# Ledger of designs, part 9: VH-VL binders against Lysosomal thioesterase PPT2 (PPT2)

Target 1, 268 residues: Lysosomal thioesterase PPT2 (PPT2), of Homo sapiens (Human) (q9umr5)
Amino acid sequence: SYKPVIVVHGLFDSSYSFRHLLEYINETHPGTVVTVLDLFDGRESLRPLWEQVQGFREAVVPIMAKAPQGVHLICYSQGGLVCRALLSVMDDHNVDSFISLSSPQMGQYGDTDYLKWLFPTSMRSNLYRICYSPWGQEFSICNYWHDPHHDDLYLNASSFLALINGERDHPNATVWRKNFLRVGHLVLIGGPDDGVITPWQSSFFGFYDANETVLEMEEQLVYLRDSFGLKTLLARGAIVRCPMAGISHTAWHSNRTLYETCIEPWLS
Key: E = the ipSAE of ESMFold2; O = the ipSAE of OpenDDE; V2 = 0.75 times the mean of E and O plus 0.25 times the DockQ between their complexes.

## First folded at step 16 (VH-VL; framework fv_nofazinlimab)

Design b29 (from b26 with heavy chain E100D G101A; at its last look DockQ between E and O 0.76; V2 from the best seeds 0.00; counts 0 for: pae E 4.2 > 2)
Fold by OpenDDE, look of step 16:
Structure b29 (fold): chain C 268 residues (1-268), chain A 121 residues (1-121), chain B 112 residues (1-112)
Amino acid sequence: as target 1 above (268 residues)
Amino acid sequence: QVQLVQSGAEVKKPGSSVKVSCKASGGTFSSYAISWVRQAPGQGLEYLGYIIPIFGTANYNEKFKGRVTITADKSTSTAYMELSSLRSEDTAVYYCARDDAYDSGWYFDYWGQGTMVTVSS
Amino acid sequence: DVVMTQSPLSLPVTLGQPASISCRSSQSLVYSDGNTYLYWFQQRPGQSPRRLIYKVSNRDSGVPDRFSGSGSGTDFTLKISRVEAEDVGVYYCMQGTHRPYTFGQGTKLEIK
């Protein structure tokens, strides 16, 4: 039998967005129990990410308990960050494959059409004024806003990303790293035509430096310091990178070719 | 000059709802948060919640247990506070206030003129 | 919730004399960014509150220099070096570090 699959949605999403993914899984892996978690849907996805982590934790614990052989996580967009944090705080998770589906794993600093819809009169260069405030950090988008020009503010004000990355010291850093390293495989999916995740390399733990030059995962301090286990995971062959061009952000979970190439191999 | 102009006084029956508006001018609406604070007659200030208009969602004081709904219309630079299931204890002057970013010191740098809401049978 | 405790609650002052208001928080108001989000507001009779001080010690534009804020952690003070007639009203401290925002009880400043 196939291991259960748990799906976590992204910003402004619902379980309905994953109807095609469910179809693909059922076709290729018949009998798979797939649970798309209907938590923090729509505008509720703007709630603080730690609150979401707690809610999703409560939902996945029973599922994991019924699957001693392990489970797979498919986490889309913002959901990928939620899942990474979830795996960091859970000392007893049994996740085999953690599939990060076009997630801003190293944060977001985009000014795309998608963001312009949310912030029609705002530029990405000024969002730090909102996001790196106590009132801004009550919203999920700000929890992973990573302004490369205001690193000091990010490191001090980010109540989520900076912590799960181990970029700011905290008493749980060692334990969270240990917990996260329990994952069997980390499957990173994303691509240059995403149009939302900015830079798109964030899905692969790449990100801007102070000059907005994109650096790869291996050049990031979090990797070099192995602050949450990326270096260790890579060393043991547990990180899979699956870049794909020609896929827009809202199509990652609905593209058959992407599923067959990047997702299906890790659902066995 | 930034100004917050609120809607006029309201008289409501217990159990009904009231919706107060707060129109902002003289600044960039999308760059701020709008907070709501109330003050019962002869009493202190009580925080209700705030909204970041560009996000379209609000954060609330849990004390009100879902009775408060804060919304915003970016096209008109107007924030709204709706309080449902009104009771006599909700009689107060309701204020909107602007929360800005670093350079302005953030919280409540500008206030509306207040809206008196009277709840009586 | 963070409890903000002001003292005194009533403050009669002679014109030209100094005034001091204390505000204590039930827990530290230092945020993770290193800032302390403690504010002072003035509410004159029949008017909306007006922010005087932000983040402990910074005066808003147009606030006379006779007003000053100080403190750290959980203990804060608003001082008026020379009270004037226009200073009559209620003064509130507020913390913006912890949700929900909370205010002190208010200190009513009156002229003797």
Scores: ipSAE 0.548, ipTM 0.821, lowest interface PAE 1.2, mean pLDDT 93
Fold by ESMFold2, look of step 16:
Structure b29 (fold): chain C 268 residues (1-268), chain A 121 residues (1-121), chain B 112 residues (1-112)
Amino acid sequence: as target 1 above (268 residues)
Amino acid sequence: QVQLVQSGAEVKKPGSSVKVSCKASGGTFSSYAISWVRQAPGQGLEYLGYIIPIFGTANYNEKFKGRVTITADKSTSTAYMELSSLRSEDTAVYYCARDDAYDSGWYFDYWGQGTMVTVSS
Amino acid sequence: DVVMTQSPLSLPVTLGQPASISCRSSQSLVYSDGNTYLYWFQQRPGQSPRRLIYKVSNRDSGVPDRFSGSGSGTDFTLKISRVEAEDVGVYYCMQGTHRPYTFGQGTKLEIK
């Protein structure tokens, strides 16, 4: 028998988006209990990420309780940030594989097709004025907006990403790191043709410096300081990086080759 | 210069709904929040909620939960506030106001002219 | 909800004399970014409110220098150094630090 799998969706998304992933799991791991959490769908995915974390925590507790041998998480896009926060705030989680499907783990600094359709001009350079305001932090996309040209505003105003990354001091930092480190494996998936996550290396904990040059995970201060456990996990051999070119943002959960290469091996 | 022009006065019966419009001009509609505030006759100001048009989802004062809906139409640069299940105490002037994303003050830098909503049998 | 308490609620003032309006918050208005989101609005008879002061002490564009704001934490003050006839109206403090945003009850300024 296989460990149960819990799936968490992304921004403007719903549980239906994962029907192909469910089919792949059923074919390769018959009998696996897979739960796609049907919370914060569509426009509700814009609710503050801490609110989403609390709601998803309530949903996963009974699933984890019924599976003392452990569970796996597959978390897509914005959902990967929800899942990482879950691993930090839950002292009782039993997650073996945390599979992060093209998630903006170090933040987002790029326009999306959704924003371009609604704005006549690029919002990338201006969104910090919305996001690093009291009313902007009430929306999920602003909780992980990371403007490399206004890093002081990010560090002071971010109510979510700067905290779960340990980029700003807070009293829970030690316990959150301890909880996160209880995960068995962290599987990072993404690629250069995603088209939405910007920089795409955010899915691997890379991000821009002030010149928009990508610094990889091992060059980030949060890694070097081991602020939430990335260095410890990498040294333990618990981080798996699975980049794949040729996949657009909406295709990660419906590509069979990606599933077989990057996901299937971790669904013990 | 930024202008917020609201729809005209309305008289409504208890139990019905009202939808007030707020048309913005003189700026980029999706670059700021549109807030709604009301003022009952002879009384102070009461916050209802706001929307950031680019996100299309509003945040509400819990006092009005389930009765207020705030929306935006980017193509017409217009925000809307709909209040349902009207009661006599909902009689008020309803204002829209703007938070300027590029202004250092942020909150309520421009106000609409107000829309009187009268709820009577 | 954060309660904003203004004092006095009615303020008759002799023309040319100073006026002072107090605003007290039930909670600290210092936000996580170190700013204090306390605002003052003026509403002249029959008009929409107008922002006078943002973030405690900053005058908005076109506001006369006889208006000043001060305070910290939970206690704030709007001062008018010399009241003029056009200052008649209702003054509101507002906090933007905590959701929902809340206003004081208003202070009606009148010329004696």
Scores: ipSAE 0.276, ipTM 0.667, lowest interface PAE 4.2, mean pLDDT 89
ESMFold2 (binder alone), look of step 16: mean pLDDT 88; pTM 0.893

## First folded at step 17 (VH-VL; framework fv_nofazinlimab)

Design b30 (from b26 with light chain S32W; at its last look DockQ between E and O 0.74; V2 from the best seeds 0.00; counts 0 for: pae E 5.6 > 2)
Fold by ESMFold2, look of step 17:
Parts: sequence; C-alpha cells; structure tokens
Structure b30 (fold): chain C 268 residues (1-268), chain A 121 residues (1-121), chain B 112 residues (1-112)
Amino acid sequence: as target 1 above (268 residues)
Amino acid sequence: QVQLVQSGAEVKKPGSSVKVSCKASGGTFSSYAISWVRQAPGQGLEYLGYIIPIFGTANYNEKFKGRVTITADKSTSTAYMELSSLRSEDTAVYYCARDEGYDSGWYFDYWGQGTMVTVSS
Amino acid sequence: DVVMTQSPLSLPVTLGQPASISCRSSQSLVYWDGNTYLYWFQQRPGQSPRRLIYKVSNRDSGVPDRFSGSGSGTDFTLKISRVEAEDVGVYYCMQGTHRPYTFGQGTKLEIK
C-alpha cells in the first residue's frame, strides 16, 4: 500500500513524457496509483504560472482528499515551481515527499539549449526588457526569469518567483511559509550536465550573485532569513540533495539509475 | 529607427477572410509585443490583441477570439492578423503598433500606417 | 472590460487658449507594480495615432511642452496650455493596466 503519486510536467511538455517513470514505479512499488496531470501541455505551459497553479490546485484537491494518509509530488522542470507554489497556497495539503526534478527553484538566467530553441541567438542579457514588463509577466518563463544584473527590476516586477521566495513583501508570506513547512521531505534533484537549467544549482536553491558567482542554498538570503522555510526544513532533516552528473534535461524522468538512487527511496 | 509598414488596402466579401501584414524594420523584432488596433470609419479605437514573436503565443481581446488569428514570422520580421467570417461591421482601418519595452514607457510607441479593410457585397 | 470615459467628446477652442480633456476609468489603473498605465494619444485627420503621454504624466520625446498629463487612480486630465492650429484632431486616453487594453471614446478638438 503505497501513497499515491502526482506528477507535474514542465515547459513544452506533456504527460506522455513520463511513461518510463510510470514503468519504474510500477516495477518497484506495484499497486501505486500514479496520476500524471494533463494540464497546460505544450505551448499552454507558457501561460502565467499563477494561472497554472490555480488549475493544478483544482486537479490535486480530489486526489489528496481520497488519500488522507498523504501523497507524493514528482515535479519536473518548470513544474517544480508550480508545485512549490501549491505547497504554499494550500493550507490543507497532505504532501509527504515533494520531489523536485531539475527545477529552476531560484530562477533562470541562461543561454541554454532549451532557450536557444526558442531564441536562436542568445538573449539572456536583454530578456529583462521583456520579462520585467506587464505583458512579459503574462508568460511563464518570465515569471521565474532572474537577472542577477537587474536586481531592482526583478524585485519590483516579478509577479511569481520573488513572491514565493519571500524576496518581496506581501501579506500572505507567513501563511505561505507555514503551509510549505507541512511537507514531509523536500527532495532536490539536478546536475551539471542538465543543459537547460542555468545555473544548474538553481535546482538546489543555488543562484548567481551580481558577479555570476554561484552561491549555494546556505549562502542565499532567502535561506539565511528563512523567508519561506528552507532553514527550518534543513534543520528538521527534511531536505534531501541528490545531484547526478551525466543526465540531460529531457532524460531525468527516463533514467533508471536516477530513479533508483534519487526517487524510489522517497515513494513510501 | 523602428518602422512598421503594413500591407495595402483590401476589399472583401462578407463571410471571407483577410490577412494584414505588418513588417518591422530598424529594431529588434522578436522581443517586443506587436499589437493590433482597429478603427471603424468615424469611430474610435478598438484593441484586438497582441503577440510577442519570440514566444509565438498571441493574447486576444475576448470579443474577437475565434475570428482573429495573430501570428509572427521571425525570419521576415513580419506580424500578421487574420480576421475570418467577415461582416460589414469589420470595415475599418487596421493598425499594428508596438513599443521598445521599459525604456519607452511600454505601450504603442510606434504605429503602422494602417490598412483599410472594406467588407461589401 | 475597464470602461474609459472621456469628457468632453467635442471641444471647440480658440487659438491660443487653454484646453482640458478629462478621462475617467471604471477601475483603478494602479498596477500591482505601483505604476499607473494611463496613456494619451493624438490622431490628426488622416493620420495614425501618435502617443503623447505615457504613464499619466510623462511626455514623449518630440511632444511640445504645452501638453501635460495629470491624475491618479481613476481620474486623469490632459491639458494643452495654448492651443495651436496643428493640435486639431481626436485625443484618446487608454489604459494598459487591465486586459484587454481599452480606449476612451475620443475627444475631437476643433478650432472655432
């Protein structure tokens, strides 16, 4: 009797991409109810992240209600930000393991293979002109764009990331922190060969300072101030860091060794 | 300097469609919103929707959703607005417009010359 | 949709005299980022609209200093301190805070 697993996909993704992950779970944890949410697929994944959070919230409520013993979340790429916001806004969530699979948890600032597909020429130094505008914030990529060279614009314009990180004052900060802290385990997965998440340490709550030097999670102001509960979770022994080299962005959910090492132990 | 040059005037029958082009020059095409606004003869301005070419996704005024399609071709720096199921009420001058982002105060800094679309039987 | 109401709709003025156009919105135009996305456009006869004022009171480059904008919240004003012959045309306010963007119905400025 295993807890149900809810899977949330990333940018330009769909539920079919997780067929191998589903096979791994069935082999190691037979009888597990796994739901891969089929919302905001493909180009719909560019819709505002708060809209996606609203839609995913509506989908997970009945699943959680039918599983009073708890559920697990496996959230891939952009989906990890949706899931973290869910944990903050839901005061009645019953998530045991939140598995963040190569997600840009501290934001994105990079000339990456995925962004090169969208933007054939590098745009990273200029994307702040789009992203920190009212019409740019209507696109999910801009909701977590984090330009370390335009900190004032990020802090004032970000409608999503700066809020869920507690980097911008807002009336719900205390409640969101309390809700997020109800999670049993936060499992952080990512690696240096991802090729999309930039810096890849964003998957572990690391990020650039103004000189593009990566500061790890414990060096971040949001950690030191415990703005949304990272310091409390780490002190509680609830944060698991599982880095793995040699995995490209599209392969995280189809690598058996990764599954066995980083995911399987947390699917009670 | 940024210039927006639109396609020429069109006369169309009710029930048909029209596709107006807007070619940008002199600036960055992919990263700015291209908006469409129309003006019926002797009337005010009405917003239709926009696209940011780099994302390839348009946002529409709900009044026109289902009849208006806004697209962009980054290789030719050209945006398009297609209006289907034309009615006599769609007779108007159609403008494309854009801005240079946060430095220019955001909305509608540059306008095309307008394209007259006449719907008559 | 946010309704933008202009008054007057017709504004005959004597050359050299001041003119004032009011614009009221059905909702506050203060966006969550603290900005107020209220704009003024001029459309001369037979021409495309031209932006005059952005974000309530900021004059665009090349716009004469006789044009000024003011207001807050839901109430906004465009003033012309001394009307010149070239000012004839229709003036529109527009809000960019709420989707869809909406325009006032226009104020036709004429020389009497």
Scores: ipSAE 0.137, ipTM 0.634, lowest interface PAE 5.6, mean pLDDT 88
Fold by OpenDDE, look of step 17:
Structure b30 (fold): chain C 268 residues (1-268), chain A 121 residues (1-121), chain B 112 residues (1-112)
Amino acid sequence: as target 1 above (268 residues)
Amino acid sequence: QVQLVQSGAEVKKPGSSVKVSCKASGGTFSSYAISWVRQAPGQGLEYLGYIIPIFGTANYNEKFKGRVTITADKSTSTAYMELSSLRSEDTAVYYCARDEGYDSGWYFDYWGQGTMVTVSS
Amino acid sequence: DVVMTQSPLSLPVTLGQPASISCRSSQSLVYWDGNTYLYWFQQRPGQSPRRLIYKVSNRDSGVPDRFSGSGSGTDFTLKISRVEAEDVGVYYCMQGTHRPYTFGQGTKLEIK
């Protein structure tokens, strides 16, 4: 039998968005119990990410308890950050594959056409004025806003990303690292034609430096310092990078080729 | 200069609802938040909640137990505060205020002129 | 909720003399980012509140330098070096560190 699959959606999404993914899983892995968590849907996905982590934790704990052999997580977009934090705070999770599906794992610094209805043109350079305020951090988008030109504000004001990355010291850093390292495989999926995740390399823990030059995962301080376990995971062969071109952000969970190439191999 | 102009005075019956508007001008509506504060006659200030217009979602003081709804229309640079299930204790002047960003200290740097809401049978 | 306690609640002052208002919070107002989100507002009779001080000690533009804010942690003070007639009104401290944001009771400044 196949291990259960838990799906966590992204910003402004719902379980309905994953109907194709469910079809693919059912077809290729018949009998798989797939649970798309219908929490924080739509506008509720703007709630603080730590609140979401708590809600999703309550939902996954019973599922994990009934699956002693382990479960797989498929976490899309913003959901990928929720899942990473979830695995960091849970000392007893049994996740085999954590599939990060086009997630801004190293943060977001972009205002693309997809987000144009939220952000006016050229808002990227000024969003720090909102996101690094206490009231701004009450919204999920700001929890992973990573302005490379205001690193001091990010490090001090980010109430979520900077913490789960271990970029800011906190008393739970060692424990969170230990918990996260319980994952069997970290599958990172993304691509250059995403159009939303900015830079798209964020899905692979790459990100801008102060000159907006994209650095790779291995060049990031969080990797070099192994602050939450990336270096350790890579060393033991637990990180899988699956880049794919030609896929827009809203199509990652609905593309058959992507599923067969990047997702299916890890749903044992 | 930045200005917040609120709608006119309201007289309401208990159990009804009131919706107050706050139109912003002189700044970039998408660059700040709008907070709502009320003041009963002869009393102090009480915080109700705030909204970041570009996100369209608000945060509330839990004291009001879901009676307050804050919304915003980016196209008109207008924020709204609706209070339902009105009680006599809701009689107050209601203020909107701008929550500016990093350069201006975050909270309540500009205020509307206030809207008197009277709840009476 | 964080309780903000002002003292005195009534402050009669002679023109030209200094004034001092205390504000105490029920818990520390230091946020995780190291900032202290304590504010002072002035409300003249029949007017909307006006922010005077943000983050403990920063004056808003247009605020006379006779106004000053100080303090840390849970104890804060607003000082007026030389009270003028236009300073008559109610002064409020406010904390923006903990949700929900809360105000002091207000201090009514009057001229003797």
Scores: ipSAE 0.640, ipTM 0.840, lowest interface PAE 1.0, mean pLDDT 94
ESMFold2 (binder alone), look of step 17: mean pLDDT 88; pTM 0.898

Design b31 (from b26 with heavy chain S30I; at its last look DockQ between E and O 0.63; V2 from the best seeds 0.00; counts 0 for: pae E 5.8 > 2)
Fold by ESMFold2, look of step 17:
Structure b31 (fold): chain C 268 residues (1-268), chain A 121 residues (1-121), chain B 112 residues (1-112)
Amino acid sequence: as target 1 above (268 residues)
Amino acid sequence: QVQLVQSGAEVKKPGSSVKVSCKASGGTFISYAISWVRQAPGQGLEYLGYIIPIFGTANYNEKFKGRVTITADKSTSTAYMELSSLRSEDTAVYYCARDEGYDSGWYFDYWGQGTMVTVSS
Amino acid sequence: DVVMTQSPLSLPVTLGQPASISCRSSQSLVYSDGNTYLYWFQQRPGQSPRRLIYKVSNRDSGVPDRFSGSGSGTDFTLKISRVEAEDVGVYYCMQGTHRPYTFGQGTKLEIK
């Protein structure tokens, strides 16, 4: 009786990472069909996000076709950006709940432990030189790099985030907004102790201004202009914000309290 | 003043492999792409692939996938291209070239001197 | 793969006269950022290639102003207003918009 659940993983990730989440779903909602998509694992997660979107699109079509009543998406970290793009480009999706699990929805900017691991010799102030080039845009991390001190470069050079946010004019903006707005609920999950997503409020569509002060979702231009439908969704009561402290980036899908509080209620 | 210096000429037998080095100086090594291009005698230019050293993985022309490995050693500012299962058709001059970032016009602004690889029994 | 077609493949020119080389791509070279990644390279006999023009029309530093690039979409041109003896060599166009990056066949410029 429960809608199927599709899980999309993050950077340097694989389907095994979600074993605990699968256990929680099985215990609380027995009989739920859960598919963890086994695509772009490990270093393949560095491929351009548009390539990943195309591959995941091909994988979700048959699952959605078998479930005309709808499906749910649980999308972790980088996977949340893949899923948001899927909802925009698919005119035939039937997603009820889109659960964004600590995803950098407004981008990433910071010298964090995770960034030091990925970029051991670079600082966030210099990464725009790599990321806002055609070479850098061939790597997924750079597809959502968002330097608040080089916003004009971001707006011009981003091949992914600036487009799915409607921050740059393109011929598909109206159609993508229409498609995204067919989602039943947008569930935003994240927290201050994540340690990777910088600022952590990016998981809630917040982001830095030029002074590195966090502006919340309702203060963002993309919200105010309703560029891809956030204002419409919020007015409709379709946005759920579920922040939780005390959870590190790798632990979001293996914390039972988080699952019960933020995820389970939306897996109808 | 950017300079790319390549290893010397190689003569190889069919079925073997070759590894060409490209040492960069006069710039930031890890933040720009190092690309590899070859030119068979009397022929035009053919792109093999590139690496941006900070990411640790390379992108390849699919024509060569499975035979080409491109790597970088950040500590020595040196990129490497290894071509395996050599055929006589792989006889060419192999060039490395630097792809600059956003500020500098992007593709192949500095070239190495070239490395002749001859595949002959 | 994007096919880059140069014309002519052989270009004998009298010293002091203009030269023009055409390059046509099988797909638009406009990237998602609005830039067109079309390049021109010169290879003098026995030397490595040298970049002349980047992103359609921008001359590299140290390139004489007699070289110019133009074009849009799929059709591009390299012009030399007055050919000099040092211009002998092979000229290649290249696209960097689509993977794999591809070159034209080359145009051999010779003094007749």
Scores: ipSAE 0.095, ipTM 0.595, lowest interface PAE 5.8, mean pLDDT 88
Fold by OpenDDE, look of step 17:
Structure b31 (fold): chain C 268 residues (1-268), chain A 121 residues (1-121), chain B 112 residues (1-112)
Amino acid sequence: as target 1 above (268 residues)
Amino acid sequence: QVQLVQSGAEVKKPGSSVKVSCKASGGTFISYAISWVRQAPGQGLEYLGYIIPIFGTANYNEKFKGRVTITADKSTSTAYMELSSLRSEDTAVYYCARDEGYDSGWYFDYWGQGTMVTVSS
Amino acid sequence: DVVMTQSPLSLPVTLGQPASISCRSSQSLVYSDGNTYLYWFQQRPGQSPRRLIYKVSNRDSGVPDRFSGSGSGTDFTLKISRVEAEDVGVYYCMQGTHRPYTFGQGTKLEIK
């Protein structure tokens, strides 16, 4: 039998977005119990990410309890950050594969055409004025806004990303690292034609330096310091990087080739 | 210069609803939040909630138990505050205020002129 | 909710003399980013509130230097070095560190 699969959606999404993924899983792994969590759908996905983490935790705990052999997580876009935080705060999770599907794991610093309906006249260079305020941090988008030109503001004001990354000291950093390291495999999926995640390398823990030069995961302080376990995971062969070109952000969960290449191999 | 212009005075019956508007000009509407504060006659200030217009969602003081709805129209740079199930105790001047981030201190640097809402049978 | 307590509630002052208003919060106003989001507002008779001080001690543009804010943690003070006739009104402290944001009761400054 196959381990249960839990799916966490992204910003403004719902379970309906994953209908193709469910079909693919059913075809290739018949009998798999797949649960797409319909929590914080639509505009509710703008709620603080820690609130979302708590909600999703309550939903996954019963599923995990019924699956002693373990479960797989497929977490899309913003959901990837929710899942990473979830695995950090849960000391008893049994996640085998954590599949991060085009998630801004190292944050977001972009306002692409996809986001213009949300930011019609905004420039990414000015969003720090909103996102690093206390009132801005009440919204999920700001919880992982990572402005490379305002590093001090990010480190001090980010109430989510900076903490789960261990970039800001906090009492739970050691425990969160230990918990996250319980994951069997971290599967990172993304690509250059995403059009939303900016930079797209964020899906692989790459990100801008102060000159907006993209540095890879191994060049990041969070890796070098192993602040939440990336270096340890890589050393034991637990990180899988699966880049794919030609896929737009809204197509990651509905592309058959992507599924077969990057997702299916890790569903067991 | 930044200006917040609110709609005119309202007289309402108990149980009805009121919607007050706040039009912003002289700044970039998408770069700040709009807060709502009320002041009953001869009383202090009470915070209702705020909206970040570009996100299109609001945060509320739970004291009002869902009676307050704050919205915004980015195309007209206008924020709205709707209060339902009106009571006599809701009689107050309602203010909108701008919340500017970073170097401007982040809270209430500009205020509207206020809108008097009277609830009476 | 965080309770903001001002003292005094009534402040009669002679023109040209200094004035001081205290504001105490029921818990620390230091936010996780290290800032203290304590504000002072002035409301003249028949007018909208006007922000005077942001984050404890920063004067807004156009605010006379006779106004000053100080304090830390839970205790804050607004001072007016030389009260003028135009200073008549109600002064409010406000905290923006904890939701919901809350105001003090107000201090009514009057000329003797």
Scores: ipSAE 0.762, ipTM 0.883, lowest interface PAE 0.8, mean pLDDT 94
ESMFold2 (binder alone), look of step 17: mean pLDDT 88; pTM 0.904

